# Designs tried in a protein design chat: VHH binders against Probable 3',5'-cyclic phosphodiesterase pde-3 (pde-3). Part 5

Target 1, 352 residues: Probable 3',5'-cyclic phosphodiesterase pde-3 (pde-3), of Caenorhabditis elegans (q8i0p7r281to632)
Amino acid sequence: RYDTRELDTDPDLAETAVWSFPIFQMSRKHPQTILSRLTYNIFQQAELFRIFKVSPIKFFNFFHALEKGYWEIPYHNRIHAADVLHGCYYLSAHPVRSTFLTPKTPDSVLTPPHPHHQHSSIMSQLSTLELMALFTAAAMHDYDHPGRTNAFLVQVEDKKAILYNDRSVLENHHAAESWKLLNKPENHFIENLDPAEMKRFRYLVLEYILATDLKQHFEIIMTFTERLTEIDVQVETDRLLIGKLLIKMADINSPTKPYGLHRQWTDRICEEFYEQGDDERRRGLPITPYMDRGDAQVAKLQDSFIAHVVSPLATAMNECGLLPILPGLDTSELIINMEHNHRKWKEQIELE

## First folded at step 1 (VHH)

Design n8 (framework vhh_7nfr_2)
Fold by ESMFold2-Fast, scan of step 1:
Structure n8 (fold): chain B 352 residues (1-352), chain A 124 residues (1-124)
Amino acid sequence: as target 1 above (352 residues)
Amino acid sequence: QVQLQESGGGLVQPGGSLRLSCAASGFTFSSYSMSWVRQAPGEGREWVSSISSSGSYTYYADSVKGRFTIARDNVKNTLYLLMDSLKSDDTAVYYCAKEPSWLYGDTSEAFDIWGQGTQVTVSS
């Protein structure tokens, strides 16, 4: 039902070039199609339709079905998927100062860089197949999320926890169910990939989605930090590692946004956590910390999350020059926003 | 009962060294990442360093990178912070902190556990 000419000329989609993209305003304008609209725009910007001969009909069939499969829950919904996709696009497309993004040797005849890639951007160093996999994985990464944590699903012996042996339960579910959806003939927008491309695409999509498991957070950051002096963008495993950092940073991006956006995401995740706490109370289970609606500790939760999860990743990426720095700024706006938001939460703790 | 107990703080001259220890009990220490956090007089809490559950991966705040080393002994259930080239700005109460278990899919006593702290003072 899309007129693609309307999407190609939509001024709202031009705001994807800005980190503070007004995702909630855009979701109010396009409540049923925000994910598919953003994915289309990003695929067009990266010329993925032309390069991989993607059928627009099958593309829209898949991404409409995908975003309909996200639940209408406070946080892990299609808006979050669209936000993570935007984060991956922004972080890959904008120029960065990292010296290791320059190839050490010229790439032979294998997958030359896309002609529209910027030489100083992460996008310029990833293959077009890797980019398509990253953007597709971002859109898929929380598909069919039930608004409960991995720990809760394990505790209640949910069918998914049994299926995946308590390991990366949700991330395996998101990957498996979104892949089954993609494999339907009417949705199979990757049908024109050759067999080697198809196998590589699936591998990349799975690795990116599984990297969003917070249990792997420090292992991924530390692997990157250990390799920093030896990282080589001509090495496929090093490009995979960079892609994992991008989707991880995009997944937890909220504290790196302006406070107004960060506060909206905070209110949403807290409400989803309170719904889990309510469920735990109904089941006679201990209420998970920060999930008790009657004992809200929002500022303490955010202080802990920024200090222990977001900051280690954002700082590691910033120190190696992987975060974009806007003209007139001495450091990344992600760092500026994160430090501002962290200070505001610490001030709120002192008042409580 | 989850418990973290810090030791090893004291008064040192600028350029000196200290080794902090944190004895952990009441949880499976080897299953969780651990952190050091400090609080200077009149300031908020500042994250200093983290170490993965295996001990293979470490991360440091810019202010201490190259001067501090975090380590753990999973057999002894002990976390360490070796502090070299101490500066007056390093003066703070240092806390051992367990990463919240819920962040990693574990609900067992799943919240930030802070020890009692150990005072480090760098002055003449």
Scores: ipSAE 0.005, ipTM 0.325, lowest interface PAE 10.9, mean pLDDT 85

Design n9 (framework vhh_7nfr_2)
Fold by ESMFold2-Fast, scan of step 1:
Structure n9 (fold): chain B 352 residues (1-352), chain A 122 residues (1-122)
Amino acid sequence: as target 1 above (352 residues)
Amino acid sequence: QVQLQESGGGLVQPGGSLRLSCAASGFTFSYYAMSWVRQAPGEGREWVSSISGSGGRTYYADSVKGRFTIARDNVKNTLYLLMDSLKSDDTAVYYCAAGDTEYFLSWPEDYWGQGTQVTVSS
């Protein structure tokens, strides 16, 4: 349990305002509590404790139990969960220049936005319930991850693959198990929501976690991009779609960070992949591409991941003005970092 | 319920061309990104190309860029791979798959077709 006065005066948590938040430095300082500390700070900044009458005791009971349920594996651990949560907070809290963040009436065509309306945050357009659901989903999204891919779990007929019929196996598992944990009376920090808010909160949390399934990646991007002119922030389904983009971008954010942070995440995911390849070798199975520690193809993995997964999402969000642009910059630092990191990996491939 | 059936493979000379087709059924085809993946004898699966559900975005492995074109017909529920300037290294069984991510291929076997053999030799 925390003394909240100590958390409220922690200078390290003030750095959540920057995209290059020093997550690994913070995790070394607070190895057992990085996720719960960051979640507390974000809930305080968004006034969620006051608005939803959240018990600090039940809040810390839940997030400590959640954090402990993440495995001590190289990548899909509590530090990744904290990083994704930070990404959701950063992307929602910073002003963006998207013209569709101007409200419209349900029966009217969208009116052109005025220039002074260009600097609103996504946080100001989402309800506080939607924000609480987004941050809670980010913290939950990889709960009890075993350090293996969906494909591996399906191939070995893992209990989870059988239970979920090979469909969004891990994402369903993360959502179901973290929700069971939340439902314990000592953890039930949402207890003061009314029945309608409770049902909506659960729906939102599930939709956000399931949106992290990469099988849905291009369909979500396409839906958003092709319907961009019809986006209305007064409409709940459009706000849900925006929230899905935020958690998806936060989940795959590594290439959009400065190279030093990106390299640390790269080393971690590669080691976790190599652990799967080792398991496949022990089982007599073919080793999944990029998971053979005896044939390391780190640069090719990152080149393909950036080109085929990260860039399509980041570019779509940038083109519609959903990525923050800092004073003095011509474009989002996420795009600048991503293009820089992609060039470095392409150069490394050419030298091999 | 997802069913994928590839066709169009065969034996071709180096520098030749082939058009592969994949007939999809059992799902709303236009909502899913689709991929081509190949496997040479004794080797692992190698991602070749992906196309978004709408067809508005396409992605290619560096080994095939400029030589292959991925396309789809959402009215006919069919995925295509147009293969030009074929090389001996392109010899493989070609599979279509529902999904867009080469590195997180969590498809059950029913999301992969039986494959179509492409052999490039003189």
Scores: ipSAE 0.000, ipTM 0.217, lowest interface PAE 13.9, mean pLDDT 84

Design p1 (framework vhh_7pa5_2)
Fold by ESMFold2-Fast, scan of step 1:
Structure p1 (fold): chain B 352 residues (1-352), chain A 123 residues (1-123)
Amino acid sequence: as target 1 above (352 residues)
Amino acid sequence: QVQLVESGGGMVQPGGSLRLSCAASGFTFSSYAMSWVRRAPGKGPEWVSTISGSGGSTSYADSVKGRFTISRDNAKNTLYLQMNSLKPEDTALYYCAKDWGSYLEPTDYFDYWGQGTQVTVSS
């Protein structure tokens, strides 16, 4: 069990307010408890323990069991889960400039058009139940990941691929197995939700986890951009869509971090990919692009990932004012970091 | 069943133009975003462009911005890609896709239903 007094005063958790949070330094200091420690801190800051009468014992039972269920693999481990959770917290808690999050002021003949002087956080517009679901989903989203892709599982006819008919195989597995874990009596920290809250919480958690399937990536982005002029944060389905953008951005955040953090994540995903390529070679299967350790193309992988996956989401969110802009900056630090990292990889390709 | 049939490819000289078409069936076409993805010899799949279900929003890869235009006709269940100012590096098999694979978790399975349409840009 954790002593909550030690968690409340942990200086490592104080840096959750910055995007460049030193997740790897934290994970070396707390290798077995990084996920549960961050989740506790975030729940405390959002007052979720008080609002939902969450049992601290059942909370720690669940999140400790959850992080132990993550494998000790290079990328899709408990550190990644903690990083995504932090990303969701940062993006929801910091003020953003989106016009649909800010109260409209009536036109006045005596008042010239003003710059946007009021900023609101996404956290202030989501219900506390939606926030608890988002943070819980972030912690759960890669539970029991085997270090292989959906496509690999489909190709080898893994039991999970058969069960889920080759669609969102891992994401369905993560959601189902983490929910079974939560439903154990000793882990059931949501026991004081009423029946309607319980049903809504499960729905939200499931929708958020499934949104991390990158095959859903462009559909979610296009749905959002098409609805942008009609978005109303009083509407539950529009808040759900915003939550999906948050967990998606948090899940693929690495290129939006300072290069040192981005490079560490790059090394980890490449090693996990090479382990899959080795497995494919042993099975006599074609090696998936970018997974052949004998033909390493790290810079090309990152160039493609940033250009085709991260940038479309980050620029869509930035253009509608959903990314925080720190005082003194003209644009989001996520965009600044992403453009810097992308340029470095493109330069590396040109020199090779 | 979902089926996507690409057409309109061919051989053109650098600076030329081609218009690709994709005939869709087996699903409510207007309810889904559609993408064009290409695969050049020796490269993995590369995302080219996406269009929203209504056609109101479009997105393009940096390599094709200003040269390619994606469009759709929901009454005909058809997706289009107008390709102008073609370059040798645009040489690839072009697929239309309802679902897109990613480079973070790359896949040997393509969620493209058809053989694609070959575009070759050479002198």
Scores: ipSAE 0.000, ipTM 0.283, lowest interface PAE 12.0, mean pLDDT 85

Design p10 (framework vhh_7pa5_2)
Fold by ESMFold2-Fast, scan of step 1:
Structure p10 (fold): chain B 352 residues (1-352), chain A 124 residues (1-124)
Amino acid sequence: as target 1 above (352 residues)
Amino acid sequence: QVQLVESGGGMVQPGGSLRLSCAASGFTFSDYYMSWVRRAPGKGPEWVSTISESGGSTSYADSVKGRFTISRDNAKNTLYLQMNSLKPEDTALYYCAKSLRYGPTFRTYYFDSWGQGTQVTVSS
């Protein structure tokens, strides 16, 4: 079925240590298994197989079935799921400078060399169950995505919109269908969790997936900002909030990547949006802004997205020290890349 | 005190070659992964290549695969980057970076220390 020694020694997976991870190259090399390969590597690095007595057979049964359930659509496919998973891993594993974090592991393991200030990771403050839930939720978060927006599904009275009463339609669908898949006996890699762990795991996975609904975006940022001086990582609800920030940042990460990667993601989402606009035209519906193939406004879409969605979250996380800062830099490379990409799109608008 | 000193940069024509060196001191060089990272004018840092403690494993960014070769000499505490078939887009300040293993159970690394960098300029 698989050779875990090959996965454990794969030099390409060492590139997960950098934010500019070459996701598209890795996908071309492993087009059918990118998500399961990356998830295996992350679980192995976090010792989740040992800690939770995870069956490798059931693990691969589940994650292989999960990535097959992602559609072959331009953006919301298994590559996006793998990219979000990598983002969650990178942001949780790398040291950050936040003043409310305290290490849970011995100093000899997590302390960087003098004379630099001590750093701690978000991973060191989350329980292993919370980490497993976060990584599993990232892999699940867009399962069975149809390449259409929540607003479109509501407008056409899709069966899913009726089922979920027009509320977080896709996010509920992703969570429910991926959980049904996990519950199949052959896929149930969490079978060795005790009843309390099982209940907590389900709760965490659901909360993380539902947090990716952009209608929740500003409420989550405001809740975090209002609690910033009182955040206590020993409090479960504060750790949940931090996990929600991680998966949200990972989900919308594209503008924080080098332009080459950002442009590839932009081309993919624009094509998926144009497919929705084509569908709206066939149905006699008004075409959603930015989804008209005959009136492309890519630079304006990206300017709006960065200014109103990505920047508020990235800036809030950066200001409280939750984004990794590479040695020799005074700010996060995510912020540097985002500002660079935003300037390029603004320049493109000026030329139009 | 950890010190990383890069050298070997300069000006070269497209298609040319350069060999970068990084002299490491203040730590046990053979115990760490080592990386090359570059910063082009007006851009953020771009990871180029990484090599394991023994030199048994190497990895490269897509943009440099087949053109660049990373290597190390643990007896001399020196990291190298052989750059062939240089392109104008390879123009950048090149840093060597020490990777610290974050924890024995996590197998994660971050760039703990960077050198001052060495400038590579590729132009006709």
Scores: ipSAE 0.000, ipTM 0.194, lowest interface PAE 17.1, mean pLDDT 85

Design p11 (framework vhh_7pa5_2)
Fold by ESMFold2-Fast, scan of step 1:
Structure p11 (fold): chain B 352 residues (1-352), chain A 125 residues (1-125)
Amino acid sequence: as target 1 above (352 residues)
Amino acid sequence: QVQLVESGGGMVQPGGSLRLSCAASGFTFGSYAMSWVRRAPGKGPEWVSTISRSGDSTSYADSVKGRFTISRDNAKNTLYLQMNSLKPEDTALYYCAKEYTIWSGDTQYTYMDVWGQGTQVTVSS
């Protein structure tokens, strides 16, 4: 595929430590390999190649094939997959202030906190198998996306909607097709997992991908909020819930980025939505709200999305200390950016 | 409402000079640091230069240092880039950008908030 020594010395990959990672610049530099390159770097940083005896040849075979299976559409393409993967890595690797991630020992409860007290990362509390599953699921999560919504696929009785009985149609498709791709002998980079690890890995990957279905959004947030006082990172189901929050936050991260990045993602999703609206018009169907190219309401779409989807999740994670807070800041930069971007869209609505 | 409009680009021979301008409107220009960013054909954006809100501090990419000068006129809401000793590798679409900055300890996180449409600079014989 390509020379791993080039990847090991790539200075651009060091920028993965920053939330404002320049994904579009990186994608223009490496248009055919952005997802594979980033996944390699993350696996190497997490020592997954050594721990699970991952064949580099089979790894690149799989992630190149996966990347190629993403369509050249405005939003749900390989750049989005790489962006979500980066989000999962950033959110798991950076220290967070959440108290339930800190090991509870007799010594720790007797020692008062100090201004520069140590923080724990989510990565330090998840098993290496869980981390490999999370990163793999992030790379897979929108595989073979057709640039249309679940609702549209159900309405037109697409083959996928029939196959999955109108339930989490795209998410089931992404999981099933990417897993079939992984199971090809030349792609099977997980071949050295034992049978129990293999079964658990499959379960985790599936659960993470299915969690990206926005129909499950509020149920997952509510489940987390209700369990907050009882969360125990030694319990596998609680670690699964945390992983679902990470991939969900990474999937809808755009409003939590600086406006320049957020605006680029906004332009891309709006163009993809307009392509669906055009398709609906040609079929004689009602045009879905915000998908009419002749009645663009970008600011109202973003205001609604931030207020009703992104903010509930970001705020819940922030309030429990699961979002990284950079030294010198009082709150997460994700919250700072989200509030700034939301204000800009509200101002635009008032001018319209 | 916030707008940045670049101008002053064109075709020039190697060793020539051009002066780019960026007209800003819809915000308090003198309250923000401003930058020039360029995008060469087939390449990603490259940061060129930044000027502080007062104009007292400037910084440049190594590739243009000593040849380019950034300046601003807060009374006219205008940003400038004087480009001297132009090289073929300076060929790019040049953008004016408004910044906001978050400080985290001694680390500065600078974000490009608003970008203009750009002005084309072509350096060829």
Scores: ipSAE 0.000, ipTM 0.110, lowest interface PAE 18.8, mean pLDDT 85

Design p2 (framework vhh_7pa5_2)
Fold by ESMFold2-Fast, scan of step 1:
Structure p2 (fold): chain B 352 residues (1-352), chain A 122 residues (1-122)
Amino acid sequence: as target 1 above (352 residues)
Amino acid sequence: QVQLVESGGGMVQPGGSLRLSCAASGFTFSDYWMSWVRRAPGKGPEWVSTISSGGGSTSYADSVKGRFTISRDNAKNTLYLQMNSLKPEDTALYYCAKEYDLSGWRSDFDYWGQGTQVTVSS
């Protein structure tokens, strides 16, 4: 049933090496398997099948069930999950210039420094268990998303909001439901982890998924910037913090992509927001800002999102050297794309 | 309705000091992280400083670190920004901002006051 040779030779997966990965083209080619295909490729490249003795049958059982549990809604669907997974992989695998990722050698004056060896990947500093947890969390992070916001679910007293006491409602739901799915015997691809690895894997997956709650956004950035001069990748809590930055940056990556990809993601999130606004109108509730299809404010939404959410994170990561810089560029392509897209939206506001 | 009313701006010479205040109403002030954001003439918004709901954690933009101090009084629903060693580059409209309700991707526009003008000039 699962011919891994086809996946190992799939030319579409070669494009995962570039930030501008053609996710929508790939999703049209593989609409039912985009998430499981990317997850397989990433696990294979990181040697996770060998290291953790992962059963391919149980792996595909889980990830097929997982991506089927994503709804066919405009934005928070399996394509978004696959895109976030790709972002985590790209950002962890590419070399970065951060000085705290390079070893500090005592008495290095007796051995000349090698400036060309000052580049390291985040992947080289995280354990293989931490990497498996990060990629698994990225695939799980929006599982069973209903196409409505946390604020909406709290306002209508949805069963999930009652269950989670109005706190990180969706993120708790994504983590809990995807973990229940993983725990089914036929899906339990982590069955060969020892008890300590199993406990740590669950902890890491939960922490990464919960970090995608935008209410945690500024706290995580502030914690990171306050610790920046003291960051030590040998310390588990500092590695956890770096992993949280990776999944957060991957989750909100759209403005850091070329405009064509960014515009497609923008159209999708706006349509999902308009569906919520329609629901609010039917319920006699005030329509949430940016969710009224009769009063489209797309440029203002994106200006606000980039200025207040994406830029603070991307800039903090860039300033400490955690974003990849391609040969021939003076800064990260993520920053170049973000600044370009932000200027286009601000110009559109002025023309309105 | 959420309201944020900034005050304390004015004209000051380079090296001078000003203290900004923000009076908050329409929400439970002690539950939210608060920020100061500024907009210089011809530029977009620039984040200046943030303080946690209880006041235990603070963060600053590199351009103001060591010169500005953010604080809050939850009993008075008031946010403060103490600005020392002011520079011409600090000239801007200063806005008080409530933690963005980004779990709902809500607009930040309705959570800002009209701002208070700070002009650093000789």
Scores: ipSAE 0.000, ipTM 0.257, lowest interface PAE 13.1, mean pLDDT 85

Design p3 (framework vhh_7pa5_2)
Fold by ESMFold2-Fast, scan of step 1:
Structure p3 (fold): chain B 352 residues (1-352), chain A 122 residues (1-122)
Amino acid sequence: as target 1 above (352 residues)
Amino acid sequence: QVQLVESGGGMVQPGGSLRLSCAASGFTFSSYDMSWVRRAPGKGPEWVSTISYSGGSTSYADSVKGRFTISRDNAKNTLYLQMNSLKPEDTALYYCAKGLPDEYWSTGYDYWGQGTQVTVSS
């Protein structure tokens, strides 16, 4: 049994309102419960316990079992899951400048010079069921991650790669195993959803987790940019697309954080990559680029990752007004941090 | 228990009007897109109209466009269909239905209740 009164008054969890949330400090204070504590706080703030009649006992049974199923590996652990969940919450809860989140202005109406821009949050445009699915998917999205890439699992013919026919191997595994865990009677916190709500919730959770497969990255960005002038947040498929952008941005958020946090995440992913390179060497396989412990190219890895993966998504979201802009800033702190961190890595490449 | 209770059907002459209502209970009505589906004797289900969860977007089958108006009251958990300029071809049992995520704009929605009969005849 968990004491929800203690969690309701925890001042550390109130800091979820800032992008630079001190996730590592928080994980040191609550090393075994960081994910379940953060998920509880977010569900409470979004009123999901009341709206969906969620049992606190079954909720904590599930999320504690879920975070316990994350491995104690350098990067893809419960801290990463909690960080992605925080990112989804922050990006959905803060007001953004996007014009498609407001009612359409009639074509016959002419606005005065310098019209007032109405700010709205993505959270205000998603249904409560969609929000619960997004936050749940964020917590589940890397469940039981083995610290190896999809490409590695395919190359060694891992049992998971055989099961999923080499397609989105890890993402299918995360979704399937976390859903099996949820279906245990003691964990079934969604038990009060009706049958149609249950089907919708499952569909949304699956779509969000599968969207974290980086092979889908550019397809999702292109789909979004092609629809940008026609996006209607009243349409379910457009809301789904926005939710996919949120979890994708949250999943790869590290370069958009202040350098100190970004560097800690960088050190963790590099160590996990080196563990894969060590495994490849033991197996007599070619070592994947950037995974050779004896030929560390950290700055080049981050330069490539920012230029080719993070920046295309963050820039697309920024240009359409989907990233929060803090009072006193001309642009999103995510963009400011990303550009700063990218410059630091480029400077380090010159020294290597 | 999920319940959708349709009402407002009846007999009208061609050119007449009817307003259908659907009272929803047992689920979070404001979180779901809702549809009207009809079934004429000896025919399969025909999708009529859909409204988004917020009421901001509506769509209609070509056969009813310009004559029917779908609306909702999320405070009352009620869905409506205003039917004007009714034709004999509109004669059917009308069902209130919830949209599924893979069926948002399709004609294959799940529905509950007995429906409400609309008969257009002279």
Scores: ipSAE 0.000, ipTM 0.116, lowest interface PAE 22.3, mean pLDDT 85

Design p4 (framework vhh_7pa5_2)
Fold by ESMFold2-Fast, scan of step 1:
Structure p4 (fold): chain B 352 residues (1-352), chain A 120 residues (1-120)
Amino acid sequence: as target 1 above (352 residues)
Amino acid sequence: QVQLVESGGGMVQPGGSLRLSCAASGFTFSNYWMSWVRRAPGKGPEWVSTISSGGDYTSYADSVKGRFTISRDNAKNTLYLQMNSLKPEDTALYYCATYSEDRFLGPDYWGQGTQVTVSS
């Protein structure tokens, strides 16, 4: 619980307008409240408190309880949740050049336009309910993460793997437990939604969180690519698909950041992976590739991750004009950063 | 609160050189991509050059490529534009620009600009 006047006047929150938002600096300044602070700012910017009659007290009760439920582990902690939330906000709020979106911004000499593209934000095409669901899902998406992979939980027959029959184990857990937390009367900030809005909100939150399961990664990309020429933002299922792309891109955003931020995220995920490898060794299990602390292969891990996971999504989104392009650039800074970071890792592999 | 203060403009003869500076305050400069934009009398703004937050990527308008160089010093919160082989058509008010919180109208200018006049 903190003073909303302080949040309304916080100059650091103005920096949410940039992709390279200083998340780690902000987390050092606000180690216990980074997620709730960012969520509050984003809800204020999108006017969600006014539109949905959100109680500030219940809002802070929920988001403070939510971020407290994230573990103090190297990567899948409240900072990651805040980073993904920021990514969803940035990608939805900035104008994009996609031809299937309604124009929002006139063509500008500050942003050399492609003649066949229109300037509009994804935020202007999604309903306010869809936006609230997206931001809420981003904050929830890794709630109560134990610092272990789905495959590990299945292999050790963890209680969660048994409960969810080895299918999207963590993603189901994150969605179920965060929703139980939201349903507590003191946390129920969505209490003023009508019954239809409530049902739709729950559906959207669940679909967005489940979309973060990397086993669904290529299916979602292929579904999007196949529908690209037929995408209609008036169709609810197409808006859902776009929202899934946003949360997926935000979830795996690290290689699309400047190297300094990307390196910090890399160090964190490697340490969390090594902690799993240590656990596997103690259990007499085979150590998962790239999780052996005694055989660090950071550059190879990042090369594989960028080539096989991040680049397919970022390239698909870029080619259809869904990534923001800053004034004076020919392409998205996400693509520029990703290509730069990928080259650095490839050079390190050759040197090793 | 966000302030961009441009300086270094002046009058110069064709073929001359000038170096523009932009002093940034009120935000974390090292996190922002920065651009130079110019406005000739009676015309709309024209993009000139952009630099990434870390300074590892730069781009230029075709009209200035090979003549102008953009750079930044994140320790000093300062953006630079080195202008060589200046032409009369480079005469304009020069602004440094960044993305504001206003995401609907594109980037905002916070500075007053610095005047560059290329004439005999």
Scores: ipSAE 0.000, ipTM 0.209, lowest interface PAE 18.4, mean pLDDT 84

